# VHH binders against Mitochondrial amidoxime reducing component 2 (Mtarc2): the designs that were tried, part 6

Target 1, 303 residues: Mitochondrial amidoxime reducing component 2 (Mtarc2), of Mus musculus (Mouse) (q922q1)
Amino acid sequence: GTVAWRRTRPRRRRQLQQVGTVSKVWIYPIKSCKGVSVCETECTDMGLRCGKVRDRFWMVVKEDGHMVTARQEPRLVLVSITLENNYLTLEAPGMEQIVLPIKLPSSNKIHNCRLFGLDIKGRDCGDEVAQWFTNYLKTQAYRLVQFDTSMKGRTTKKLYPSESYLQNYEVAYPDCSPVHLISEASLVDLNTRLKKKVKMEYFRPNIVVSGCEAFEEDTWDELLIGDVEMKRVLSCPRCVLTTVDPDTGIIDRKEPLETLKSYRLCDPSVKSIYQSSPLFGMYFSVEKLGSLRVGDPVYRMVD

## First folded at step 1 (VHH)

Design d6 (from d1 with R97K Y99T D101Y S102Y W103G G104D E105W Y106E Y107T; framework vhh_7b18_3)
Fold by ESMFold2-Fast, scan of step 1:
Structure d6 (fold): chain B 303 residues (1-303), chain A 121 residues (1-121)
Amino acid sequence: as target 1 above (303 residues)
Amino acid sequence: QVQLVETGGGLVQPGGSLRLSCAASGFTFSDYAMGWARQVPGKGLEWVSYIDSGGSTEYQDSVKGRFTISRDNAKSTVYLQMNSLKPEDTAVYYCAKDTEYYGDWETFDYWGQGTQVTVSS
């Protein structure tokens, strides 16, 4: 007939482009406490898992269920965790070590907790570890709670109601997403601007990538690492927690946050998301579960 | 340099009312969530209320229906209207500024010096 042929857009095949290499992997079992370096991890829809230990599946709470972080209690960053098959062993300055079973009795009380304006449940880890944290922090009575997969997580729809384009996924006690990634080059760039250098542990990433340019991770939408497919959620906004020295537990309140604010603020178009927080690192969701390890190439999936 | 200056505390009888004010300077006030926390004598800080940059509010369960948070962006001031005060409300009240994009009082920084509220006969 007289109708011009509509050109259909050609079907584009996905390509893998190597953007870097995994240089470090950390799991953080207890929110705000020290990370554990691992050579290999499984990535689940709710984050990293090493054996029976899951990333940010424990948190310290007040008796009323409100979360406690290194913002209120900077010395939480000094709590060291050793991963044993069925147990966590906790150590801290001035404290005797305590052993915490990963599997809790079903009779342990479930608390209603509150984390970033949202309700979330946690199973009580018992009086011994509660007293251990209370004795360590010395300011008020604390408890430790554990998330389990039978509980309802926090959803992106509740965290960012105005941002309807975000995928609906669940997290337990992480701030925002299942996976937090930073490049070594971004840390090197930051340190060129600082009088006192900071290390990656100030920023608490799960995955560190080498071999890319500074802030190149800000452009990565979809990644394949090992067997794992990840999708960008948000840039990681930074607060005064980044000024806590992970070796001393002393909070500076100024650096590296003031330097980050000098050059890492968001553009005005996304101010509704990030406000005036500087951006350092990336949050990812896990789209395809699997294993990844230190030394794995990092591929960007491009159409 | 961020400054938060709390005023309006004092001695009040049970069932009475007080209005706390927090005058803010050194930042773009309208861009930030603001909140109130309190410290009961001998105890740690507890969150009371917050108001985000868009005017959405949240309250601790023990103060719901009695306390109202509000803001005046033209005056760079946040307020806490406290009604039906109880002896248990006796505390130092602190004003706080949020730096986080989704807000919770646990992410607030730049706590002010505080204002004492005492509820007694």
Scores: ipSAE 0.005, ipTM 0.333, lowest interface PAE 10.5, mean pLDDT 85

Design d7 (framework vhh_7b18_3)
Fold by ESMFold2-Fast, scan of step 1:
Structure d7 (fold): chain B 303 residues (1-303), chain A 122 residues (1-122)
Amino acid sequence: as target 1 above (303 residues)
Amino acid sequence: QVQLVETGGGLVQPGGSLRLSCAASGFTFSDYAMGWARQVPGKGLEWVSYIDSGGSTEYQDSVKGRFTISRDNAKSTVYLQMNSLKPEDTAVYYCARVEYSYDEWSYTFDYWGQGTQVTVSS
């Protein structure tokens, strides 16, 4: 049967329990490229937005439209992005700076793209930036595409067809959810187990929370941060992408993934969701849009 | 056109070994992760292993320590070395080109071979 339940009324009795404080906020305009630290952000139903710049609304693709990530091209993590009101400025080792307009002509070609076996569209960002990525990566021809709100995103039902209980949302080029959150304490715990320390940028969270215990974020179902209400989607499963050093663009293939697998595998009861992937961080959907900023208290909403 | 051709299946006794090979054509092999999935009689299709373009490997828990995936980019070929085979490993094994995914393994595979039968029995 139809198992989807829709909440028609907000909860009447909610107590707010402070569980931490926002220590960092990152937006990642281009999939697999370097994040931009911001002091404040809007949260939309499709993820973070700073002015006209939206989280993972740009993606590098092959000529056939298949996505390119740091798994195939680890040096993508070295592409630095500076946010301007109407454009992005891109820098990378050995490259001249390039300026990318955020607003594209509607006449620009729309490509059919592929992300995790799902179809998604992207508007071509032009030959100049395509040649820039092609020259930087030096392996084959690449293009850059941009999602716009007239396009259809990837829905929860297509991302997690076996998990009918999940709330409805859409994403453009993010892997799985609109918002990704990790605590500082969880990173500290992981680093006690590693010979070579890793930094938060290995894991690419949007929101970093301080002031809680290690892995306490695994227990958070509904959060209020600033004006924004978020609901837990799933734990964040990790793959070989987490072994790419964000400062060197070198893929280790082993750490920190091997260490995460030694103690962060899922409970057998949820193995159908996560399989053998270790869990580090939490995925959230945005239930109430609004603003949040670094220094905001993080509240758990409890009945 | 993308083509994946599996070889190396057959009948083997419990505790035995087989090596599967998959010859790929029609794409730049070195750019893609490659994997193996199997269809067990009476069960659905299940992921077995994959190897990314950089050589990093992942395995289903039931085959860890017994199976090894490897690749030869010069030959555009991916291999699955299967050791200590059990009756439960009896399945049709499919080679696939992989887009990576975190959750639903079936959505990581965009092209499939025709499959090769592996039977583990006396």
Scores: ipSAE 0.000, ipTM 0.207, lowest interface PAE 13.6, mean pLDDT 85

Design d8 (from d1 with R97T D98E Y99D E100F D101G S102Y W103E G104Y E105D Y106S Y110L; framework vhh_7b18_3)
Fold by ESMFold2-Fast, scan of step 1:
Structure d8 (fold): chain B 303 residues (1-303), chain A 121 residues (1-121)
Amino acid sequence: as target 1 above (303 residues)
Amino acid sequence: QVQLVETGGGLVQPGGSLRLSCAASGFTFSDYAMGWARQVPGKGLEWVSYIDSGGSTEYQDSVKGRFTISRDNAKSTVYLQMNSLKPEDTAVYYCATEDFGYEYDSYFDLWGQGTQVTVSS
């Protein structure tokens, strides 16, 4: 949704029940590229923001504007990003470091991009960073685009035509919702079922919660963390992208996805939403904007 | 109900050709990216090729110039044309649906049942 819709919603006084503690916060500036661990973040209606850097506000595209992700180019997960005042610094194996400004000239070309059959705009980040990605990936010509809050976002309701969809919101380049949350206990449980262990970065959450039971986050409808109020959108269905090793950039295409399918398929009552996708983690919308930090208690808001 | 059905595999001589087909049902085919992966005997699954909803294609280096992926949205079918086949192309080939960019797969099975390709003289 828009900022006005979320900011004007009526709030109820509720009892707070602590369910855990924030153990890690990640922002992912560029879609499919490595996350940045931060100690504190602001949550906007369109996702996390650290200073001038916003979660998934940059995206690699082909020359024709079609999106590129780690499915086509698994080595994108190896692109590391350092946040420096007004700049992003990018590094990747075999590449010279590149610095790009966060604020772009308004005269930079706006591309019509496509994110899986949906139209979305992006402002060109310039030839230098385009050539850097092209040289790194070595398959074809690429460009980097940046979302601007003056542009129209995507509506995720089109992906779920059910009347049961809880929120009407807009996102830029994130997959589904402004905030993605997973518990440490859920990862520990998954790893007891895997021969080869996986780490949280396979799943790319913004917020990691400790101190709860495995999959307890599946039951959380409304959360208060720091100053931020969040409302459940849906469970996070998983695809082949979760099989990309974030340390090697190699796509397995089978694990941990097949193991997740063995025990994390949805209840038949919601099969119209999730089909055969396994569920791991939760998507949230931001109902009250504010700041949150690593170490903050996580509260359920109960009536 | 989402279903992927692969056909077209078989035994072929080195240097020969095969065309694999994957018939999809239970979702809006034209909205989804499609791909092929293979399981080589004694090894894990490896990606072969992708085609997005707009028709843009990507290939594994070892098959570039030999394999061509294409789609027919009217028939809800994705194809893999395999030319100049080598013994090392021997594998079970799987059709997969992917939502390129959503990091989830809300409407589809990841893999079909597979079709065996054997390249031997």
Scores: ipSAE 0.000, ipTM 0.210, lowest interface PAE 11.1, mean pLDDT 82

Design d9 (framework vhh_7b18_3)
Fold by ESMFold2-Fast, scan of step 1:
Structure d9 (fold): chain B 303 residues (1-303), chain A 122 residues (1-122)
Amino acid sequence: as target 1 above (303 residues)
Amino acid sequence: QVQLVETGGGLVQPGGSLRLSCAASGFTFSDYAMGWARQVPGKGLEWVSYIDSGGSTEYQDSVKGRFTISRDNAKSTVYLQMNSLKPEDTAVYYCAREVYDEDTGWYSFDYWGQGTQVTVSS
């Protein structure tokens, strides 16, 4: 489908200031399920793509098309995904593995789905994987759906109509933006304040940057990584789901959220966006498509 | 048109109870998390409690054990039961609709009610 990007040509000579290095790259093919570490990715207007696998292009739904996430079914965080050329292999505790083809027949049914009161379409992935999720979750009949680029995505203006200054970015099953980035230094800083340490997987970033100061990413408006140009959308506000351990599915409900609230609340001037949510990580849009890899320098573009 | 209408505020003595109600319209209520925030005199807005679409709840530490959030999806209404009220609970209480991403853990409030005044004094 049609994507909404800004087409920008630099009018002034842009200086490239190296601010760090890419240390990790993850894609999350299925909403709420485990991420997959990759050494290289393409960045499209709708997010990361590794070969035929796209970030958050699959989600679990109920028969009526309503989305299912780790809030309703915390065990979704324990579903691991292995990438193969034409297939995803899914594994979960107590389950036999299942192989899901990435390319679906065009004759497969399209479901009308709902995410937070907004309509979005998804193509049915077939009865076998539907039964696999139903058997794993044990509460209701579930189906898996896949987004197709010919379908219309969700826009930030529909999701946050009160925030009219936000650009009109289009996404499939992610909440807000195509790319989520956190620095290693920010995680290290957070962990100095926690009795029980947390790992990056609590926060589900696509790109992790090393070699910068803690929370320096909060200042990065425009980045060049590999061939990819990206632009800041929002700081990432965090909620109680940040307290779910991605290895156990156990909800703490207090940490690391309470510690984040003690020092990462927004300035009053932007309280209409973030309310009382603490800020940890950055959301970016893709302004120039291309590839990036682990080990690439991260440049800030300054005039 | 999205509307959130709070009721149930008023004057109560320390140790007393109040139940706030928030009637929602203009959207599919059952799909959204709902929350309560308050503006205490001399402070900015602070979050009090929320309840997600699945019924999971969270509370600010200062109100745990005293306040209970609940929802009735058939009536498109969210409630805040406030027990053992203290003078420091005096505030304007706002109902808000949340939109959040379970994958990334972020959320924001996109619509607010007008607020209802709660005063705890003798």
Scores: ipSAE 0.000, ipTM 0.185, lowest interface PAE 15.7, mean pLDDT 82

Design e1 (framework vhh_5c3l_4)
Fold by ESMFold2-Fast, scan of step 1:
Structure e1 (fold): chain B 303 residues (1-303), chain A 122 residues (1-122)
Amino acid sequence: as target 1 above (303 residues)
Amino acid sequence: QVQLQESGGGLVQPGGSLRLSCAASGFTFSSYAMSWVRQAPGKGLEVVSDISGSGDSTTYADSVKGRFTISRDNAKNTLYLQMNSLKPEDTAVYYCAKDSEYWDTYGEFDYRGPGTQVTVSS
């Protein structure tokens, strides 16, 4: 293997600079479905975990394994989830409540699924919940699948094959990173430019930070929050999914995306990464696992 | 510079077969899902088949299931569509399409080739 025989002395001890405070924490157990506000969470290498529930470890698929998101089925954002010790309780407009066990029988079929052109597996959650989603969405036959840690996640090499400098990590059903963070000040700034205001739930962040300047999070490379150390991956590019109203399930297809495009496009030097997508929020990988809570100070780690 | 170039189209009688090929360059072919999409005269685009980067997962539109087979050769950077039991309704321009490497455009195509004409007529 390649071995480094000489090491340089560290230039400077890292210092902590407080940049804000955690104002909200959300987990989204099922991709595209409503988030659950929590007062505390663990951060694992694959994202947030509250008790037995992991962020984006469930996904609605067509019978052929293709992912279904609020882009195709905007009413998915209206599916509310209640966390119970060993169960998820699902509710949606016009539907009877259904209870889903978090631990599935090992005999349940594993489906080959596809998410953004990449292969990923999911264990079938059973016919009852499949019929529940099929009855709710009314367009096609659907199933729900659950990721487990014995399965192979999507790696950074597969997500960003042209970006070899990125840290190696894996994700289950999140779009591209374990942790998604936005500041309140950035949302306030966006809303000054919109006729109809939007709320943070349009953007589905895991962590919301208060007490900083608008878009200051774009400059944060390494963070310490509670016991958790995080490292910047990329800015969060936005698509038509951000135009789905989380309270109505109605897709606008225009705002806030057009307004974001008017002032949040990337610098030409990084156009190969972001193309023409506007940037709003930051993606982080977890470097040191631990717990964090609402009210925790957010520190930058600087040399 | 991403380039996609289809070949293998032509005129065929109902019940006949054609094999379409798409030569890809300018990107890491094995890392991206690929699709065959078609546009019949006076109609919109229809995705007829797609295949994952590894080739382990494929899907087909109901209109072509059991008749068409998508495959890829990652060593040759080539995508294929084997079309059997062709029907007049399969008459269309067939395009090779690269799925977006960017998750925000899933179901859209970063790049599409110039297309190859398939005509099924007696």
Scores: ipSAE 0.005, ipTM 0.257, lowest interface PAE 10.3, mean pLDDT 85

Design e2 (from e1 with K98R D99G S100Y E101D Y102E W103Y D104S T105W Y106E G107D E108Y; framework vhh_5c3l_4)
Fold by ESMFold2-Fast, scan of step 1:
Formats: C-alpha cells, structure tokens, sequence
Structure e2 (fold): chain B 303 residues (1-303), chain A 122 residues (1-122)
C-alpha cells in the first residue's frame, strides 16, 4: 500500500535493527472501557484507527463536562465494545445492549469538556446512551461525548510546555500520546515481583511487543512497524487506574502500583515530568502514517 | 525554575472575606490547569477549587461551593481565590498548585507553592 508522511518530517535513509515482533494490537474506542483486539490497524497522527473507529475518540463525562475514568468509576473497565462498521455496540454487566452510530448528526450539542485540566470539545452522543451510562454507574448523571477531527485536540505545547524538545502532535481523549506500547518481557518481569499476577489489560497498551528483554522498550527512540514510523515521546507514568482488575472492575488501590513504585520510579533528573509516578510502558507519536499488523517485525531506526 | 508564590492570607472573623493570589513563573501559565489546595490542622489535603488553562471551566469542593470563586489572569501569570462568607472550618494553609489531573492529589500536582495561612476566628 501507500505510505503517508507527516508534513515536517525530513526524509532520510535509515538502517533497521529488528528488536521484536508485534504480538497484540488493541484499540480502545471509549476512554476507560474495554479494548478491542484487532489483527491490523491504521496509525494516524492522532492514534490508531480500525475502519471508522478511532482510539479514545469517545469519553464519558459528568453533566458539567468533566472527564470520568476508571479512577473514579472502576466498573467502566467492564463495558465491552463491538465494532460494527457504522455502529458501536456496548454491553456491560446487568445492562441491555445499546447500539450507537459512529456518525452523529451535526445538530447534536457540542459540550465544553475538561480532561486532565485542559479544555476539549465533545459532541453529545444522545440521551439514550447517556441514560445507559447513568443507569450502569448509578452514582451521578453521565453523558457520552465523541471527538470530531474538526475540533481542536490537546496540543504538545499544552500537555508538556516545559518540554520544548517534544515533537508537535495533538490528542483527543488519550492521556498523553497517540500510541502506547509495552513489551511482554516487561509484564513478565513485573509479575515476578507480584504475589498475584496481572495481565496486560491492566495497562491498556495499543501495541504489545514480544522477543525483547524486559524494559528494552525504554531505550527505543524511533521505530518502524509495518508502514508506520513512530518516535518516542515519554515513558508512561502509572496511577491508581492500573490497580483496577479488568475482569471484575474492582479497584485495589495498592497493587500493582506499590510494586511498580518500589523499582520503576524515574531518575531525579526527570522528576519535573513524572513526579512520584512509576514508569511502565512507552508513549509514541506517529511520524509516518500507515498500517501495521500482528506478526509484524518491530525495527529500531538507526542513523 | 518553576515557582508559585501565594499571598493574601491572614486572620479574618467568621463571615468575612479574603482574596488569595498566586504569582506563577518559569512556565507557560496559560497551558496549565491550576488549583487551590488546603490543609487544615490535623487534616489531609483537600482540593478546594481548580480552573482550566483557558479559564473556561472551574470546579469547587462541596464545602466551598457558592462561597469561593477561582479565577486567573493569564496576561499577569496570576491565579486568584475569592473567599466569601468564611467559616472557622476554612482555617487552613492554602496552596497554589499546578497540574493536569483535578481529581487525585498524588497524581495531580507537578508543583505547589509554600502556602499562605488563612485563619478564621473570632
């Protein structure tokens, strides 16, 4: 197929060193809800896209527009999503299924939302799905909003204004970057330190890489996977959300976060970025758009 | 490099008012959400109010809603908290804080000022 290039990226010859293989790809349409495992995906400048469905382009909000995540509402991790061409089908324990169209009427209200202290817009997905989330969570009135590419995303300058070396990108409802990657070996290492094993779904990566050493992904600056070129943004800082069991929706508040804090805190030189959050996984921006699939070799690009 | 400095605290009688200010420097102020956080004697930290980088959205703790107003002047790199109808229970050290997450103190604040004491007493 054809390869798209980001406007400002210089085109250079590069040597490729294979560092692993893609073992799994997940897309998470709704922030904090279950991921969908896919065999292949497109990577756009704003993240993964499978057909018409985009990673973290939907978000549950309070009526005042403030974000809701599994940190506040752990049972959101139990909301499963089926991708059906022009529709999303949602299911959750104790709920009748609901079907919502991916394309919303332009007359639907645009809400002013707030995500990690930053303002972001979202188009209302309608009263039926709002009532569905409200009935499921039972604590407050909730709404579902959808990002539209005509809206302004959260820019790197607003996310990391003190980090001028970071490349320019925008995100809708993801925490930090368009792509989140973890290696299988890093999860294996963590589990050697835990009394109760955790699975990759606790950490919600888009891409899982096999065939490398534990935490080797911390050293990767520029990757080629399939047609896609990615550049390291930052390590992924972890919060209490990582203590929510994706199978039960029960929040532990302690593990695996306390174990991660015992050995994965940042170097003092970068404490201004990460504070006391432990680091597990890597955030990448998309420098060259394209497609990738499970089974693809992962190459580090070396000049 | 990043500095936050609160001012405007003091002793006030119940029912009185105070306006706190926070002077920010060393970062692009308009790009960050800002919060007022307080710690009463013998209590934990409480997020009192927060405001988005643009100033378009605000939140308030139930304990202060309707009495306190948060605002910011991005041209002056200054955060404000207007406190009306003060109660003895509002007695605390008030901190100006920078961060991305308005819901969790440990994960929320990159930086915090040294604080300013507010005492509400007869």
Amino acid sequence: as target 1 above (303 residues)
Amino acid sequence: QVQLQESGGGLVQPGGSLRLSCAASGFTFSSYAMSWVRQAPGKGLEVVSDISGSGDSTTYADSVKGRFTISRDNAKNTLYLQMNSLKPEDTAVYYCARGYDEYSWEDYFDYRGPGTQVTVSS
Scores: ipSAE 0.013, ipTM 0.400, lowest interface PAE 7.7, mean pLDDT 87

Design e3 (from e1 with D99E S100P E101Y Y102D W103D D104W T105G Y106S G107Y; framework vhh_5c3l_4)
Fold by ESMFold2-Fast, scan of step 1:
Structure e3 (fold): chain B 303 residues (1-303), chain A 122 residues (1-122)
Amino acid sequence: as target 1 above (303 residues)
Amino acid sequence: QVQLQESGGGLVQPGGSLRLSCAASGFTFSSYAMSWVRQAPGKGLEVVSDISGSGDSTTYADSVKGRFTISRDNAKNTLYLQMNSLKPEDTAVYYCAKEPYDDWGSYEFDYRGPGTQVTVSS
């Protein structure tokens, strides 16, 4: 005599408190290269997607598969990407433009790549684009690889092995999380402390929020934007990549990083996570997939 | 596996010159930014200069601008620091450092050589 359960589990209603408005959305198809401003995006479990283009699904690698970033090749930030239906068009100073198909033949070689000490695969984008990056950077032979959702991403357990409480997600070539968010007020605050002003593109966020107080995003745990529900992962620790000028490709190595270190270091209680890295912006995972757009209200979900 | 070995330090009079060299092995030298960092007696580490993998981009501490020149020879896996118009304040152990490429949030240079002593005495 088993009786079927006739009562559904009660759902907890969350209160929605508006904390800001989406002012900008960027997708960065190729790691370290220039972002593409979009008015609307899909958010998947692995990050932002506009049509067939996914955030940080392409990466420049050395012949041995080791990643290349603006840390060692600052001029990568000057590579502009245009989305043309089924193609990416790449442009860079002193270079003829190159057109790359988004869908690659399945026969293209899969490389074993390495990104921040972790193994990750990438499908070869072909000799033409490899030679284009090699000619642009002029230091050694480079290749471009593309992640495929059939491949295994980097998991939270591998990215943060000491942080077992973090929600499960995977990323392709992003540093740490599917979504990176900064408020305009936080940038304004930073710029009051800088002799030479910096713009948001130094920090490469996917989503910029207006209408809140400086560093208020540090307190946001669960967000609803458009149809998308996001959950806080960690504060965004900043490295020397934030000192690369996105308009010149020149790496300063000091500012804005030294100024950030003067007031944005973590509390001693979390030094095991962040060490001496200053904190600027927030990492989020995507808990409910959907669309969001510029002009959408940003809601904090509270009990 | 990463090995960095500095040379070229020594005792020099104020206004003199020295050229430091760093022989690198165990990694693809041209793929990594390199730095010279120094530690004066009783003080912390100071980043003196850095250079991109290609050699096209360089920076200098304000204390050494116009006097020091960083360069690299990627064919020889060697980093250089040309030090001119040396001052007593330049007295320090000078370290060659590889940028910590596999550290997602770190500003530390994980791989440094054993250092070479530079003493500027009157």
Scores: ipSAE 0.006, ipTM 0.277, lowest interface PAE 9.8, mean pLDDT 85

Design e4 (from e1 with K98T D99Y S100E E101G Y102D W103F D104Y T105D Y106S G107E E108Y F109M; framework vhh_5c3l_4)
Fold by ESMFold2-Fast, scan of step 1:
Structure e4 (fold): chain B 303 residues (1-303), chain A 122 residues (1-122)
Amino acid sequence: as target 1 above (303 residues)
Amino acid sequence: QVQLQESGGGLVQPGGSLRLSCAASGFTFSSYAMSWVRQAPGKGLEVVSDISGSGDSTTYADSVKGRFTISRDNAKNTLYLQMNSLKPEDTAVYYCATYEGDFYDSEYMDYRGPGTQVTVSS
């Protein structure tokens, strides 16, 4: 209506408060497989991109299209990915190296896939890589699929239906949001409470921030990093995937999750969102696309 | 073979009590945190309560806190849910599950039982 245009005044200049520095950036091309460390990345509305490689744009599926993650197949965390020009090179213990083109023929069939109770499409990556994963995991027949930006993404509506603001962005194969951020100080704090220390790769963040206090990232609503503006989506609730050792592929199913549950449960006011899941790290959407780099200052944007 | 089997559901009047049990086999029960998850007709899954593998840590949804108590007997491979002061809104199928019960989605549970119906009349 005509009264609504009064709210379209020019955006206010925000104050910038430096809260830390980017210490690490990772892209995880294939869901549950090893991350690729990068010095610089583009942030798109659907997540991080380095050249032709996009974060969580590939996933392993069963023949029926249901997703496979390290929750079911912990040895997926041992699959390492290397970029050489226009190809992904995959390596895993006991396997011969396989090379997969990033750009697939448009004639490759599209599968109907299922991920967290939601339908999502994926283009088949071919029989050779499907047989490679099948031979590696040895439990059943698997395929690899790739998301394309022409396909419809997922919303978090089914997982958090009471939170309408969570429905204004889409993701491919990430669990929840385009960007996942954790601070180094939060990991240090967690490790003071654990008998066996864990490293950041247990939690699979895209961006690691140094120079802040433990769990300070829980308070950050809007960030500017490099050219990129990001907005808080929700705290990252943790599941059994975080108990997989990224160096051994062994799933503990207890730690660090039990320790996180002892002190990182949500406030009662937000229990409708998080239930009994412990919170570690932050999910963000990308509001202004751009580039960011390791070493960039992290600014909180305040009105 | 991994198996989870719930029992103890039934029809109860508002204000009544029920005790649910879940018999587990085919895996190292004490190494897994366990959850009770419920689904009311036409609604999504709700994680009701969690318990650590050792039994030392428990959590509850606000809707059941103070009324329900989760416990486990690792020697018997059995999970329990004591439900007191039952309300009509507690009417649901109750499932025994692992960590995959998070995020309101039963399709992503590593292990889930067939469920036991709890009906709180009027």
Scores: ipSAE 0.011, ipTM 0.242, lowest interface PAE 9.2, mean pLDDT 83

